# VH-VL binders against q96il0: the designs that were tried, part 116

Target 1, 167 residues: q96il0
Amino acid sequence: APERGAERRDTAPSGVSRFCPPRKSCHDWIGPPDKYSNLRPVHFYIPENESPLEQKLRKLRQETQEWNQQFWANQNLTFSKEKEEFIHSRLKTKGLGLRTESGQKATLNAEEMADFYKEFLSKNFQKHMYYNRDWYKRNFAITFFMGKVALERIWNKLKQKQKKRSN
Key: E = the ipSAE of ESMFold2; O = the ipSAE of OpenDDE; V2 = 0.75 times the mean of E and O plus 0.25 times the DockQ between their complexes.

## First folded at step 4 (VH-VL)

Design a8 (framework fv_ebrasodebart; at its last look DockQ between E and O 0.31; V2 from the best seeds 0.61)
Fold by OpenDDE, look of step 4:
Structure a8 (fold): chain C 167 residues (1-167), chain A 120 residues (1-120), chain B 108 residues (1-108)
Amino acid sequence: as target 1 above (167 residues)
Amino acid sequence: QIQLVQSGAEVKKPGASVKVSCKASGYTFTNYYISWVRQAPGQGLEWMGWISGFSGDTNYAQKLQGRVTMTTDTSTSTAYMELRSLRSDDTAVYYCVRDQNYIPEGHDYWGQGTLVTVSS
Amino acid sequence: QAVLTQPPSVSVSPGQTASITCSGDNLGSKYAYWYQQKPGQSPVLVMYQDTKRPSGIPERFSASNSGNTATLTISGTQAMDEADYYCQTWDDSTGYEVFGGGTKLTVL
C-alpha cells in the first residue's frame, strides 16, 4: 500500500475548537487555549429570541474571534518555522550539527538569537501595525454594538413595564 | 473552497468609467483585505490598491489617486473597483486578489481577471 | 518608492536548476512573495514570506531572501515550469505593494 505522503498542511488548520459547551447553557463559555494561537476561544450563547442587533453583535464578535485566532496561529507558526530555519542556518554555517554530543537539540547563544528576534520583528513590523489598527477598530465596533444592545434591552424593559401598568 | 469570481469583460470609450465586481466565497470576507492588480497586454503586474473587508479603509497607488475607487458590500461579500477617466493605457486585465494573513501583503487567491478594453 | 528589479528572461534545460533573482533596497528586511503566471492564466502564489511554500506547490520550488536580493530556485526544472515569474513586496513608507518587472522562464 503506497504510504500516502502526509501533505504537511503548513496552513494553520481552521481550528474550530471542538469544545462544545453544555446544551443548556444560557451564557458564553470560554474554551481551553487553542494549540496554535494559544488564545482561549469563546463560545457565544445564542438567545432564543435574539434581536437583529444582538445577532449582528454576536456575528461581529465571532468574526473578530476567528480573525484573532487565525492571526496568532499563523504568527506563532511563522515564528517557530523561521526560528528553526535561522538556528539550522547558523549551525550549518558554524559547521555544527543539529544535535549536541549528548543528543540534545543544538541551540544558539543569546546574542545570536537576539539577531533573529531583531530581524523577525523588523519583517513583521508592518503586520503588527495593521493588526493593532484593526484590533482597535474591531473592539471599538464591538463596544459600540454592545452599547446599542444594552440600550435596546433597556427600552424593551421599559415598554414591557408600561404595558403592564396600562393593563 | 475559496473563490474570487469577477464580472465579465468590458469595452469602454476614452473618458468613460468602468466598475468591476469581485464576488468572494469560501471564507469570512470581513477578515481579509482585497487588493486589485492590473496587467496591460504583454506587460507586468501593477498593484492598484487595497481595501479592508472590515473597515472599508483603502490605500490607492499614487498613479491612480483620484481616478480609482474601491468599495465593498459585506452583505454580498463583493468587492468593487471603479476606474474613471479611462485612457487607452488603462487597457488591461484587472484582477481582484485576496491578501493573505489579514494584512495587505502577499496574495494567496486570485480572481479569473476582467479584461477592460479602452478604445475610441 | 521601492523598485524591484528582475532579469527579463532566464533559460534553463530540463532537469537543471533555474534561479530567478529579485533585487531591491533592503528587500531582506521585508518579506518577498513569488508568483507564477502562465499565458492566459491568473498569477499563482508559489512562494510566500521569503521561504514558505503554499500547499499544492511542488517541493522543487524554494526561495531565499537576504540583503537586497530575493531568489526563487526551481530544482529539476520541468517543461510545465515555463512561465512568467514575479516577485512582490511592499514599501514601508507608503504601504504600497510593489511587483518586480517579471522574468520569463524558458525551458529549452
Scores: ipSAE 0.863, ipTM 0.936, lowest interface PAE 0.6, mean pLDDT 92
Fold by ESMFold2, look of step 4:
Structure a8 (fold): chain C 167 residues (1-167), chain A 120 residues (1-120), chain B 108 residues (1-108)
Amino acid sequence: as target 1 above (167 residues)
Amino acid sequence: QIQLVQSGAEVKKPGASVKVSCKASGYTFTNYYISWVRQAPGQGLEWMGWISGFSGDTNYAQKLQGRVTMTTDTSTSTAYMELRSLRSDDTAVYYCVRDQNYIPEGHDYWGQGTLVTVSS
Amino acid sequence: QAVLTQPPSVSVSPGQTASITCSGDNLGSKYAYWYQQKPGQSPVLVMYQDTKRPSGIPERFSASNSGNTATLTISGTQAMDEADYYCQTWDDSTGYEVFGGGTKLTVL
């Protein structure tokens, strides 16, 4: 059976003058997880004849991805640093070293670590609340512009159909 | 390379209003908040409020509710703070600052400050 | 309505360790931030999220935050460290940013 997928480009046949590198480079594509954010970035395709509305949607998606990547990179770094600080502080309080007899990093059990997770969530609660609201506002804006682009494409197809009948 | 450049000093009469601009460069403006902080001569720092670069959402200090309006122009990457019904105790240096909450080892970037003098 | 209390001034001899305290109700459950301001200049962030030091800030600056007290510590204090220092956090009920009253560090 033929492969069918999401359509993120014009349905019209490609023009012969349009250079299109290998199939993957003519579409948005998803890269490997970013080292810092652990999120997979989308690599956006810029078509030759991108409308102003399509450009605005693409830039909004690019900026939102940047924002989201930065948030999770920061949060992951903060989490890692504070987790290590918490472990080191509790080990010091217990009179234990930072390394086990085998040379591996000493750690705390799950019950002891629960205190860290609770404290971290409490400290970061407002930041995550603002992040979630900003995320929903961005997602709504993206969805809104996707709808506007879809309507623009329908209108252009209708104009093409009207021109064919009159020409 | 990240910069916040503010408008020049102003002298105002009591009852007037002032609008200070803050032009941001070197980063994606819509991905950050801008806070406004003022400092009366010889005094400490006082937070006035913040505005989201994306949504335009604001949060104003209670002391200033009803007298302050913060706005942005995303096309020029510029934040604005307007303070109305000026009084002599509004004489201060007004700073804009980028919100660092989303940056791993963030640098809190401050504008150069705008002196607003309110005198009869 | 959160309040952050700092001593008005701290004096230290060159080369000695300066400690500037910032007291607030349940401050250790929130992040504390520290700013340095020299005369005629904008404030500069010197510590963030309790213990973290921005790029370009000397290693002699360190900080801690636990219980009701955050502390900025400057080891090997130099004459160039003479400035006003402000702590900052937020008010949980309003989301307002809150600054301490400031501490003038004098190096004698």
Scores: ipSAE 0.564, ipTM 0.795, lowest interface PAE 1.6, mean pLDDT 84
ESMFold2 (binder alone), look of step 4: mean pLDDT 91; pTM 0.929

Design a9 (framework fv_ebrasodebart; at its last look DockQ between E and O 0.39; V2 from the best seeds 0.65)
Fold by OpenDDE, look of step 4:
Structure a9 (fold): chain C 167 residues (1-167), chain A 120 residues (1-120), chain B 108 residues (1-108)
Amino acid sequence: as target 1 above (167 residues)
Amino acid sequence: QIQLVQSGAEVKKPGASVKVSCKASGYTFTNYYISWVRQAPGQGLEWMGWISGFSGDTNYAQKLQGRVTMTTDTSTSTAYMELRSLRSDDTAVYYCVRDQNYIPEGHDYWGQGTLVTVSS
Amino acid sequence: QAVLTQPPSVSVSPGQTASITCSGDNLGDKYAYWYQQKPGQSPVLVMYQDTKRPSGIPERFSASNSGNTATLTISGTQAMDEADYYCQTWDDSTGYEVFGGGTKLTVL
């Protein structure tokens, strides 16, 4: 049987955390940290009588979570890959093997690794700038919609109280 | 599967405007940027600008400032590019492209292209 | 504005290694991307973030980026690799994307 070569999917799988909250939960659930992003996913509760505004907020939160999960998953993979390539390249240039005489993974010193970090940060500077900008915009939007939902809920409670007083 | 499907070929007169659509599918539209790239016949690729699928923020190439407008409809996951005051040198295949990694960097998916011909 | 310079053409024999260069000021401080375009087709991303290969791109494709030069390398070049190749990066000051002029790879 020909060994199906494991296609190294270098792209972080869109691993929707398989964390399933209990079916009867009326609350948002926080899952364990994702293995790629290291972010804890939130499973958003869907109320039976979800308003259009609540639905819009939930969707925005879900999309923003997906955005964050995928961004950091890809960033962490990129960092790990480039770090490994850098170490390998530098060891090769030094005529050193990938393993020490003790069989441990050969590492570079702190000064050499500082060069890697500097280069990595430089290359990813624009990425981080766009991320930060979009992060603020997304969180602002979420907060704004949270406020709207809160107001809607207050208004609905007031209407219900008025109806109960009129009967 | 991720797809970018563009509107059909257009023939315009000089001074007219053209609006090209790009319908995205297979991913969360609001999480990515869309860039527009054009290619004149027998020429290289020219970046025109990008638009955020989330905020609608835009960045246009300096050469096209004042003539190009990029928009999105998040409800239909569609990006639009309008080019005004068309000239003969605007004759090109126009591509919508998805920018990878949620930022305006590399382009991982391309539309099929839309030929815009500007002729008198 | 950043300018990327590519050779207009590169020729290689089948099975040989093709090398396409892309030169730009401080290009090594940014990520380089590479696209393949065949006649009448949309460009296809063949390399991203200097050295990374998208899924579905053959292992014979590799790339590097250091100093002022990014390089696309195609080992064991095949007739199907005949295409135009474009490098791309961005300008940090403007956020503009910049393409190279393209290189026509001919497999002789």
Scores: ipSAE 0.856, ipTM 0.932, lowest interface PAE 0.6, mean pLDDT 92
Fold by ESMFold2, look of step 4:
Structure a9 (fold): chain C 167 residues (1-167), chain A 120 residues (1-120), chain B 108 residues (1-108)
Amino acid sequence: as target 1 above (167 residues)
Amino acid sequence: QIQLVQSGAEVKKPGASVKVSCKASGYTFTNYYISWVRQAPGQGLEWMGWISGFSGDTNYAQKLQGRVTMTTDTSTSTAYMELRSLRSDDTAVYYCVRDQNYIPEGHDYWGQGTLVTVSS
Amino acid sequence: QAVLTQPPSVSVSPGQTASITCSGDNLGDKYAYWYQQKPGQSPVLVMYQDTKRPSGIPERFSASNSGNTATLTISGTQAMDEADYYCQTWDDSTGYEVFGGGTKLTVL
C-alpha cells in the first residue's frame, strides 16, 4: 500500500529536538542512551509477514535488551546511592560536614574510596557472576536463532524461484 | 500487576510426591529467577532453591538435593516444584517467589502459598 | 551454611521505636533484606539491599547493615506493624539464600 513509507521521515524538522521515526518504518531504530542504564535501546521493526521463527528471534532480542537495560539501570543507581551513603557515613565518623566551606560536596580521597569499591564488588560479586553467565547464554541463543532465520529465508527464496520457473 | 498464582492445597501420604505449579503474569518471565520457599506450621521460612526463567538452571538447598526437581514452561510462564519421597516433616506452605538478588527489589512478589499436608 | 540469628520476639509500645536485629558472620559484606509476614498471609518485602525501601512501604521503616549485624527499625510503631519479621541474605560459597529464624513484633 502507498502508506508504508508515508510516515517515514528523512529528517527531523529544524529547531525541534524531540522527534522519533514512524512506528511503521521498515528498519530497526536505535534510540538515545537511556538515562538510567546508559544503554541505547533498539526499537524493533515488526514486518507484516513475520514468520513464527522470526517472531521468536525478535522476542528473544527484545527480552534480552529489557533484561540488560534493567540490570544496568539498577546497578548504576545502586552504585550511586551506596557511594553517597558510604561517603556520608565516613564523613560523619570523622566529625566532618557533608560540604566544604565553599558549598561543594565533601569527598574522600582515593585511598579512602578504595574501601567502598572493595565493599561494593564483594556485595555484588555473585550477582555479576550470574549476570555474565546469563549474558553469554542469551547471546548464544540469539546467534543460534539468527542462523535459523537466515536459513529459513534462503529456503523461502528457493521455493519462490521454483514456483516462478514452474509457471 | 505482577502476580504469581499457585496450584491448590494437596494432601499426600508419606513416600508419595507432590508437584506445585506457579503461574507468573505481568512481567517478562524469562528475565527472572523463581525461588521456592517453604514454611512448616508455626515455623520460619526455609529456602528450597531457585530456577532461572531463561535457561532452566537450578540451585537446590543441600538438604533437598536428591528429592527436589524444579522446572519451567516458558510458553505458559509457569514454574514447577516437585518434592519426592515425602515425609511428615515436609508438611508446610510452599511459596514461589520472584528472585531478584541481582536486581535491587529483592523477593518483591510472592505467590499465595500452597499447603501440602503429608499424613498417613 | 551461613546462619542468621534474630531475637525470637520484640515488644514495643505504640508510637515508640522498634529495633529488630539480624546477626551473621560478615553480614555487612553482603546485602540484607527484610520481610514482614502477618498471620495467614504471604511475606511482604519491606527493606532491600541493606537500607532501601520498596514503593508503598512507609518511611517509618528503615534499616542498616554493618559488621555482623543488620537492623530493621520501625519508628512510630503502629498496631498494624505487629507481625513476624525475617531477615535474609545469601551464602557466598554456595549461592544459597539464608533466612533468619524470625522475630515476632508485638505492639502493646
Scores: ipSAE 0.603, ipTM 0.816, lowest interface PAE 1.4, mean pLDDT 85
ESMFold2 (binder alone), look of step 4: mean pLDDT 90; pTM 0.925

## First folded at step 5 (VH-VL)

Design d1 (framework fv_ebronucimab; at its last look DockQ between E and O 0.41; V2 from the best seeds 0.00; counts 0 for: pae E 4.3 > 2)
Fold by OpenDDE, look of step 5:
Structure d1 (fold): chain C 167 residues (1-167), chain A 120 residues (1-120), chain B 111 residues (1-111)
Amino acid sequence: as target 1 above (167 residues)
Amino acid sequence: EVQLVESGGGLVQPGRSLRLSCAASGFTFSSYGMNWVRQAPGKGLEWVSYISTSGGSTSYADSVQGRFTISRDNGKNSLYLQMNSLRAEDTALYFCAKDTEYGSWSFDYWGQGTMVTVSS
Amino acid sequence: QSELTQPRSVSGSPGQSVTISCTGTSSNIGAGYDVHWYQQHPGKAPKLLISDNSNRPSGVPDRFSGSKSGNTASLTISGLQAEDEADYYCQSYDSSLDAYVFGTGTDVTVL
């Protein structure tokens, strides 16, 4: 009895793009699109004198990015898998092979694929709604902390100016 | 109602491993960071580990760094703590604690804890 | 592990006000990180009392108040009641450790 090879569930590698920005960069770096999520990773700069508010903001942004990367990597993998299964099932139903006479992968027409997209969106509607809700919550928090950091920076600049005038 | 229920505690010998679990309910588990905090008998609170909402970021206290691993399964609303190379000093009641909200580094809900005893 | 320093015990009579101090360092409270406070009754899990220096979560009585100045945070319990007998812990973040830090804890007794 041939040992059915355990399909290695390709766990979506946590594709943190190992793009290491140059050590001397004083700015955030944007990497190339991740191969799984298709999102561009951002490497956040850490200032030498990072305030607690700046640190909170940076951590929140980093966490939100990781959340987005993971969500879309998983979603894209699921989409690709289900799309392939749909194509195979439809071709089989039509009595068609998986390959054309020219040796290319057999594909379905645009109309047939439209049905797949409709079904996929319908099936994943709730998941997308939860994602959107959480996306807004996260971005609202980020924006709020951005405002706080901006105010802190203004205040610190004003204090420095006052100290320079007093000396 | 928010509920956190720890399990997996027990008596173990030094050098052995133990895995703790925390079952979460009553809130959107995937939307909050999670923590482990421990309390040795008759002692104060000690933070042990943190994990982000996606699990992509983790942090550990120096006392457990390299020995403990925090993880989560958002599909199962579960938090885990793999404890390796256990020491007598790891004897404590271990609490699962939920982050309050985004940008707040406080813990608004706690479980009742699970007791870990490391003894020869 | 750099613990925040609290008095070991504080006592008061019913109706009195008591204050618990939490002293940190330049890498935690003094760096501007927020302080949170927890109440723990014997054999129970901690409960969040004060978040972000002075915010009271829903269900926390008004008699609990928090403040922060310099390297020190304070929890004040006004109108002390018998039910307030518990251990109290402050908590913050330490940038040098990249870790959350708790206070040493304060035992509050009602005489």
Scores: ipSAE 0.309, ipTM 0.762, lowest interface PAE 1.9, mean pLDDT 89
Fold by ESMFold2, look of step 5:
Structure d1 (fold): chain C 167 residues (1-167), chain A 120 residues (1-120), chain B 111 residues (1-111)
Amino acid sequence: as target 1 above (167 residues)
Amino acid sequence: EVQLVESGGGLVQPGRSLRLSCAASGFTFSSYGMNWVRQAPGKGLEWVSYISTSGGSTSYADSVQGRFTISRDNGKNSLYLQMNSLRAEDTALYFCAKDTEYGSWSFDYWGQGTMVTVSS
Amino acid sequence: QSELTQPRSVSGSPGQSVTISCTGTSSNIGAGYDVHWYQQHPGKAPKLLISDNSNRPSGVPDRFSGSKSGNTASLTISGLQAEDEADYYCQSYDSSLDAYVFGTGTDVTVL
């Protein structure tokens, strides 16, 4: 896959953390939760002698993280917006204000809010079905490449042992 | 079935700009990386640019770096190529191409292309 | 820009086998990156013919086969047919350019 430049987490859309992995780290790093998706981003280590298979795996994991973060950021935003619109619409229909006398946002009872939750789930059913399918496909691919990388590393260790024994 | 339809090509003078579009259907657009590939008249294929599934990563061929910008709108199932400072050597048929399914990074579906001609 | 090297043309009679070579460098095929093949008929878009060196996508006839060894990949068309007359391109990834690279293209003629 062509990714002509590494993505730096210092400039990520979240802006939640100034985290920057140590430059000499040999490990992936887990950052703080993203404000919008509520997921922890992984900051991927790029080894000095990365093989083509290792590069494919890293890019696939980066791509999957990017896809997952943006899906949930969008879903969380949509949920919050539609929830507030539903409450506003029902309060307006009842002739009620958006705020209580104490200045707190007016809300609906649990039975009224259940209508919103049912409507939201029904409206988004197909989108979440496609998300789940793609999530499983991505996890299968990642697991498959993890296995291939593991076998490649074993093979390289065996080649080094053969060279030592033949000398 | 998968469809990719390019548009926005035309005749322009050197130094001017064009914006190409590619409308996608028949697959979950946001799940795949996308590419632009061009072919000058009578010549071979040249990869131009790549964009990751959500636009977090982009790549460009050296010949277009700094002049072209790839982007996508996953809400509209659309891929774009903003081409600035066009040169005669940018004259080509521009294809929109989809990355294959996960774990294989070839281009499994292509559009018909849109022609860009840069001439005085 | 780095290109993968292919012969300019090959030809064969119907029923013959032809082989198209694709030679890279130590930063692409020689580094172990996979090779993919595309068929392009005149005036049409390219079509993926072989992925990951030897995998045939659904709908591609089994007379097309691919292999890779060392710095070179090969596409073989066994039992050449008139409809196989087209241009063929190999494609890989180049780590030094951080870019996809195509071969120079091969014009297959059916005599």
Scores: ipSAE 0.314, ipTM 0.720, lowest interface PAE 4.3, mean pLDDT 84
ESMFold2 (binder alone), look of step 5: mean pLDDT 92; pTM 0.945

Design d10 (framework fv_ebronucimab; at its last look DockQ between E and O 0.04; V2 from the best seeds 0.00; counts 0 for: pae E 15.7 > 2, placed apart)
Fold by OpenDDE, look of step 5:
Structure d10 (fold): chain C 167 residues (1-167), chain A 120 residues (1-120), chain B 111 residues (1-111)
Amino acid sequence: as target 1 above (167 residues)
Amino acid sequence: EVQLVESGGGLVQPGRSLRLSCAASGFTFSSYGMNWVRQAPGKGLEWVSYISSSGGSTSYADSVQGRFTISRDNGKNSLYLQMNSLRAEDTALYFCAKDTEYGYWSFDYWGQGTMVTVSS
Amino acid sequence: QSELTQPRSVSGSPGQSVTISCTGTSSNIGAGYDVHWYQQHPGKAPKLLISDNSNRPSGVPDRFSGSKSGNTASLTISGLQAEDEADYYCQSYDSSLDAYVFGTGTDVTVL
């Protein structure tokens, strides 16, 4: 009995985007779209005098990005896999080969694919609902901390101006 | 109700390895960072390790850096701590602790802990 | 590891107020990082008592209050009750260590 090769579940490599921004950059850098998630990674700048609040904001943004990258990488992989399985199953049912006479990959028509999309969305509805909920919570938190950081910066600028006037 | 249940503790010899587990329930596990905190007998609390909600970011205390590895399986609502090259000073009750909310660096829920004893 | 400094023990009579101090350094409390407080009864897991210097989570009695000034945070227990007998730990973050740090702990006894 031939040993059924354990299908290596291609775990989406935690694609740490090898995008290395220039060392001397004082700005956030946006990388090219990740091949799995299709999301553009952001490399966050770390200021020399980063405040605790700024650090919290930066870490929250970074973690949120990682969360998004992982979610969509997994979702896209699942989608691609299930789509391929659906196409193969339907072609088989029709008595059609996986390749056309011209050697191209056989595809289903738009109507047949509409059934796949409907089923896929239905199956993943709850997952998407949880994602959306968490997405809103994270972005709300980020926005809140952005506001706090802005206020802190204003306050620090005012203090510096007062100190300069007293000297 | 939020529940965290640690397991995997026991008696081990120095230099050996042990893997701790924490089973989480009552909340969306994949939405929160998780921590390990330990308490040696009759001593205070010591933070050990952190892992982000996605598992993409991890951090460790200097005392365990290079020996311990934190990981998580969000599909199983489980947190893990692989402990290698164990030392007598690693003897402690190990707690699983949940981050409170986004941007808050506190721990709002704790497990009851699992005891690790490293002895010759 | 840079632990936050707490008094070893604090005692008071029922109905009195007691204060626990938590002293840090310029790399943690003094750098502006928030302080959190935990209560731990014997043989029990820690419980979050105060978050973000002064925020009281749901279910925590009003007699517990937190404050922060300079390099020092304080937990005040007003109207001390027998059930308040426990160990109390402060917690913050240290930028030099890139780690969470706990206080040395304070044993509160009710006389």
Scores: ipSAE 0.803, ipTM 0.928, lowest interface PAE 0.6, mean pLDDT 92
Fold by ESMFold2, look of step 5:
Structure d10 (fold): chain C 167 residues (1-167), chain A 120 residues (1-120), chain B 111 residues (1-111)
Amino acid sequence: as target 1 above (167 residues)
Amino acid sequence: EVQLVESGGGLVQPGRSLRLSCAASGFTFSSYGMNWVRQAPGKGLEWVSYISSSGGSTSYADSVQGRFTISRDNGKNSLYLQMNSLRAEDTALYFCAKDTEYGYWSFDYWGQGTMVTVSS
Amino acid sequence: QSELTQPRSVSGSPGQSVTISCTGTSSNIGAGYDVHWYQQHPGKAPKLLISDNSNRPSGVPDRFSGSKSGNTASLTISGLQAEDEADYYCQSYDSSLDAYVFGTGTDVTVL
């Protein structure tokens, strides 16, 4: 099963900027990538005449964004933390310093690092499996409500057309 | 101008309940997470609780877990803290604080605070 | 329960530079989370002074600067002025607690 987090990292936007959203905006807009999650937040517009169904869709999208950003912020930092801990532990057991004579961080070769990657994937496999399931569940729910909103808007247009004919 | 105005503080007896409110203006309240932070007299800052912009996610400091409930009403631009089973150590000035834009980890605007005193 | 460690007080004369340290653990600053700084004058609400280790929000004088290395962050006030006399707090996020954490606070005195 595909890991959506890795695909999102691969599609991260170019460059990071300090973006300040407009005080009032009539449209949704997308900000720069979050430093920790690498996801671009959406700032949702609330129209004056938002229907209850449209409100439900917007809240669902907001909740999903919050959930997704929190998950990947935590996972990205956990990965970095555990990688450094693994490297330091292995260097210590080998009797080596944390830095080379040149001052660069000491590293492990590819074979040694493979143990870390396998351990990390195995340790986090169930967590990422549940994340993928919940990601799909949330996106199907969003798509379902997008369809309901679209149908509501079509129905309202048809009612207005029928009123025009009856008048 | 961003404004956060806390209210609902006062003198209460231990074991009783109190509900704080924070009225927000000057920004799109529903786009930002909100926090409560407290400061006991003469002491430092202590984070109390967080609520996400939609209200779908909350978290609490260990010291208040199970006793305090954070909530929000995005239609009224209001943040709330329901404080149950109050203890003397909950005595503090309570601030509401807004999450920064694109930074869920810092607080760019604070209210003036509302004082809660828990005493017999 | 993690709390970021700061010196209780620091002091300096007008025009001098002072530096406030903020030391965390591997679950907060050491995990790569940024450090933010707040200034609080007596009887006033805290004010965001430095975000994301070194970013200075609009309206904050350029004599305030921040840095981070390893588990430790630093706030430096260059050219100390009388109005800089206040309490200063660092703040980060702790992934093991799923909680925002503040430093113990530092009382800056201008002599």
Scores: ipSAE 0.000, ipTM 0.507, lowest interface PAE 15.7, mean pLDDT 80
ESMFold2 (binder alone), look of step 5: mean pLDDT 93; pTM 0.946

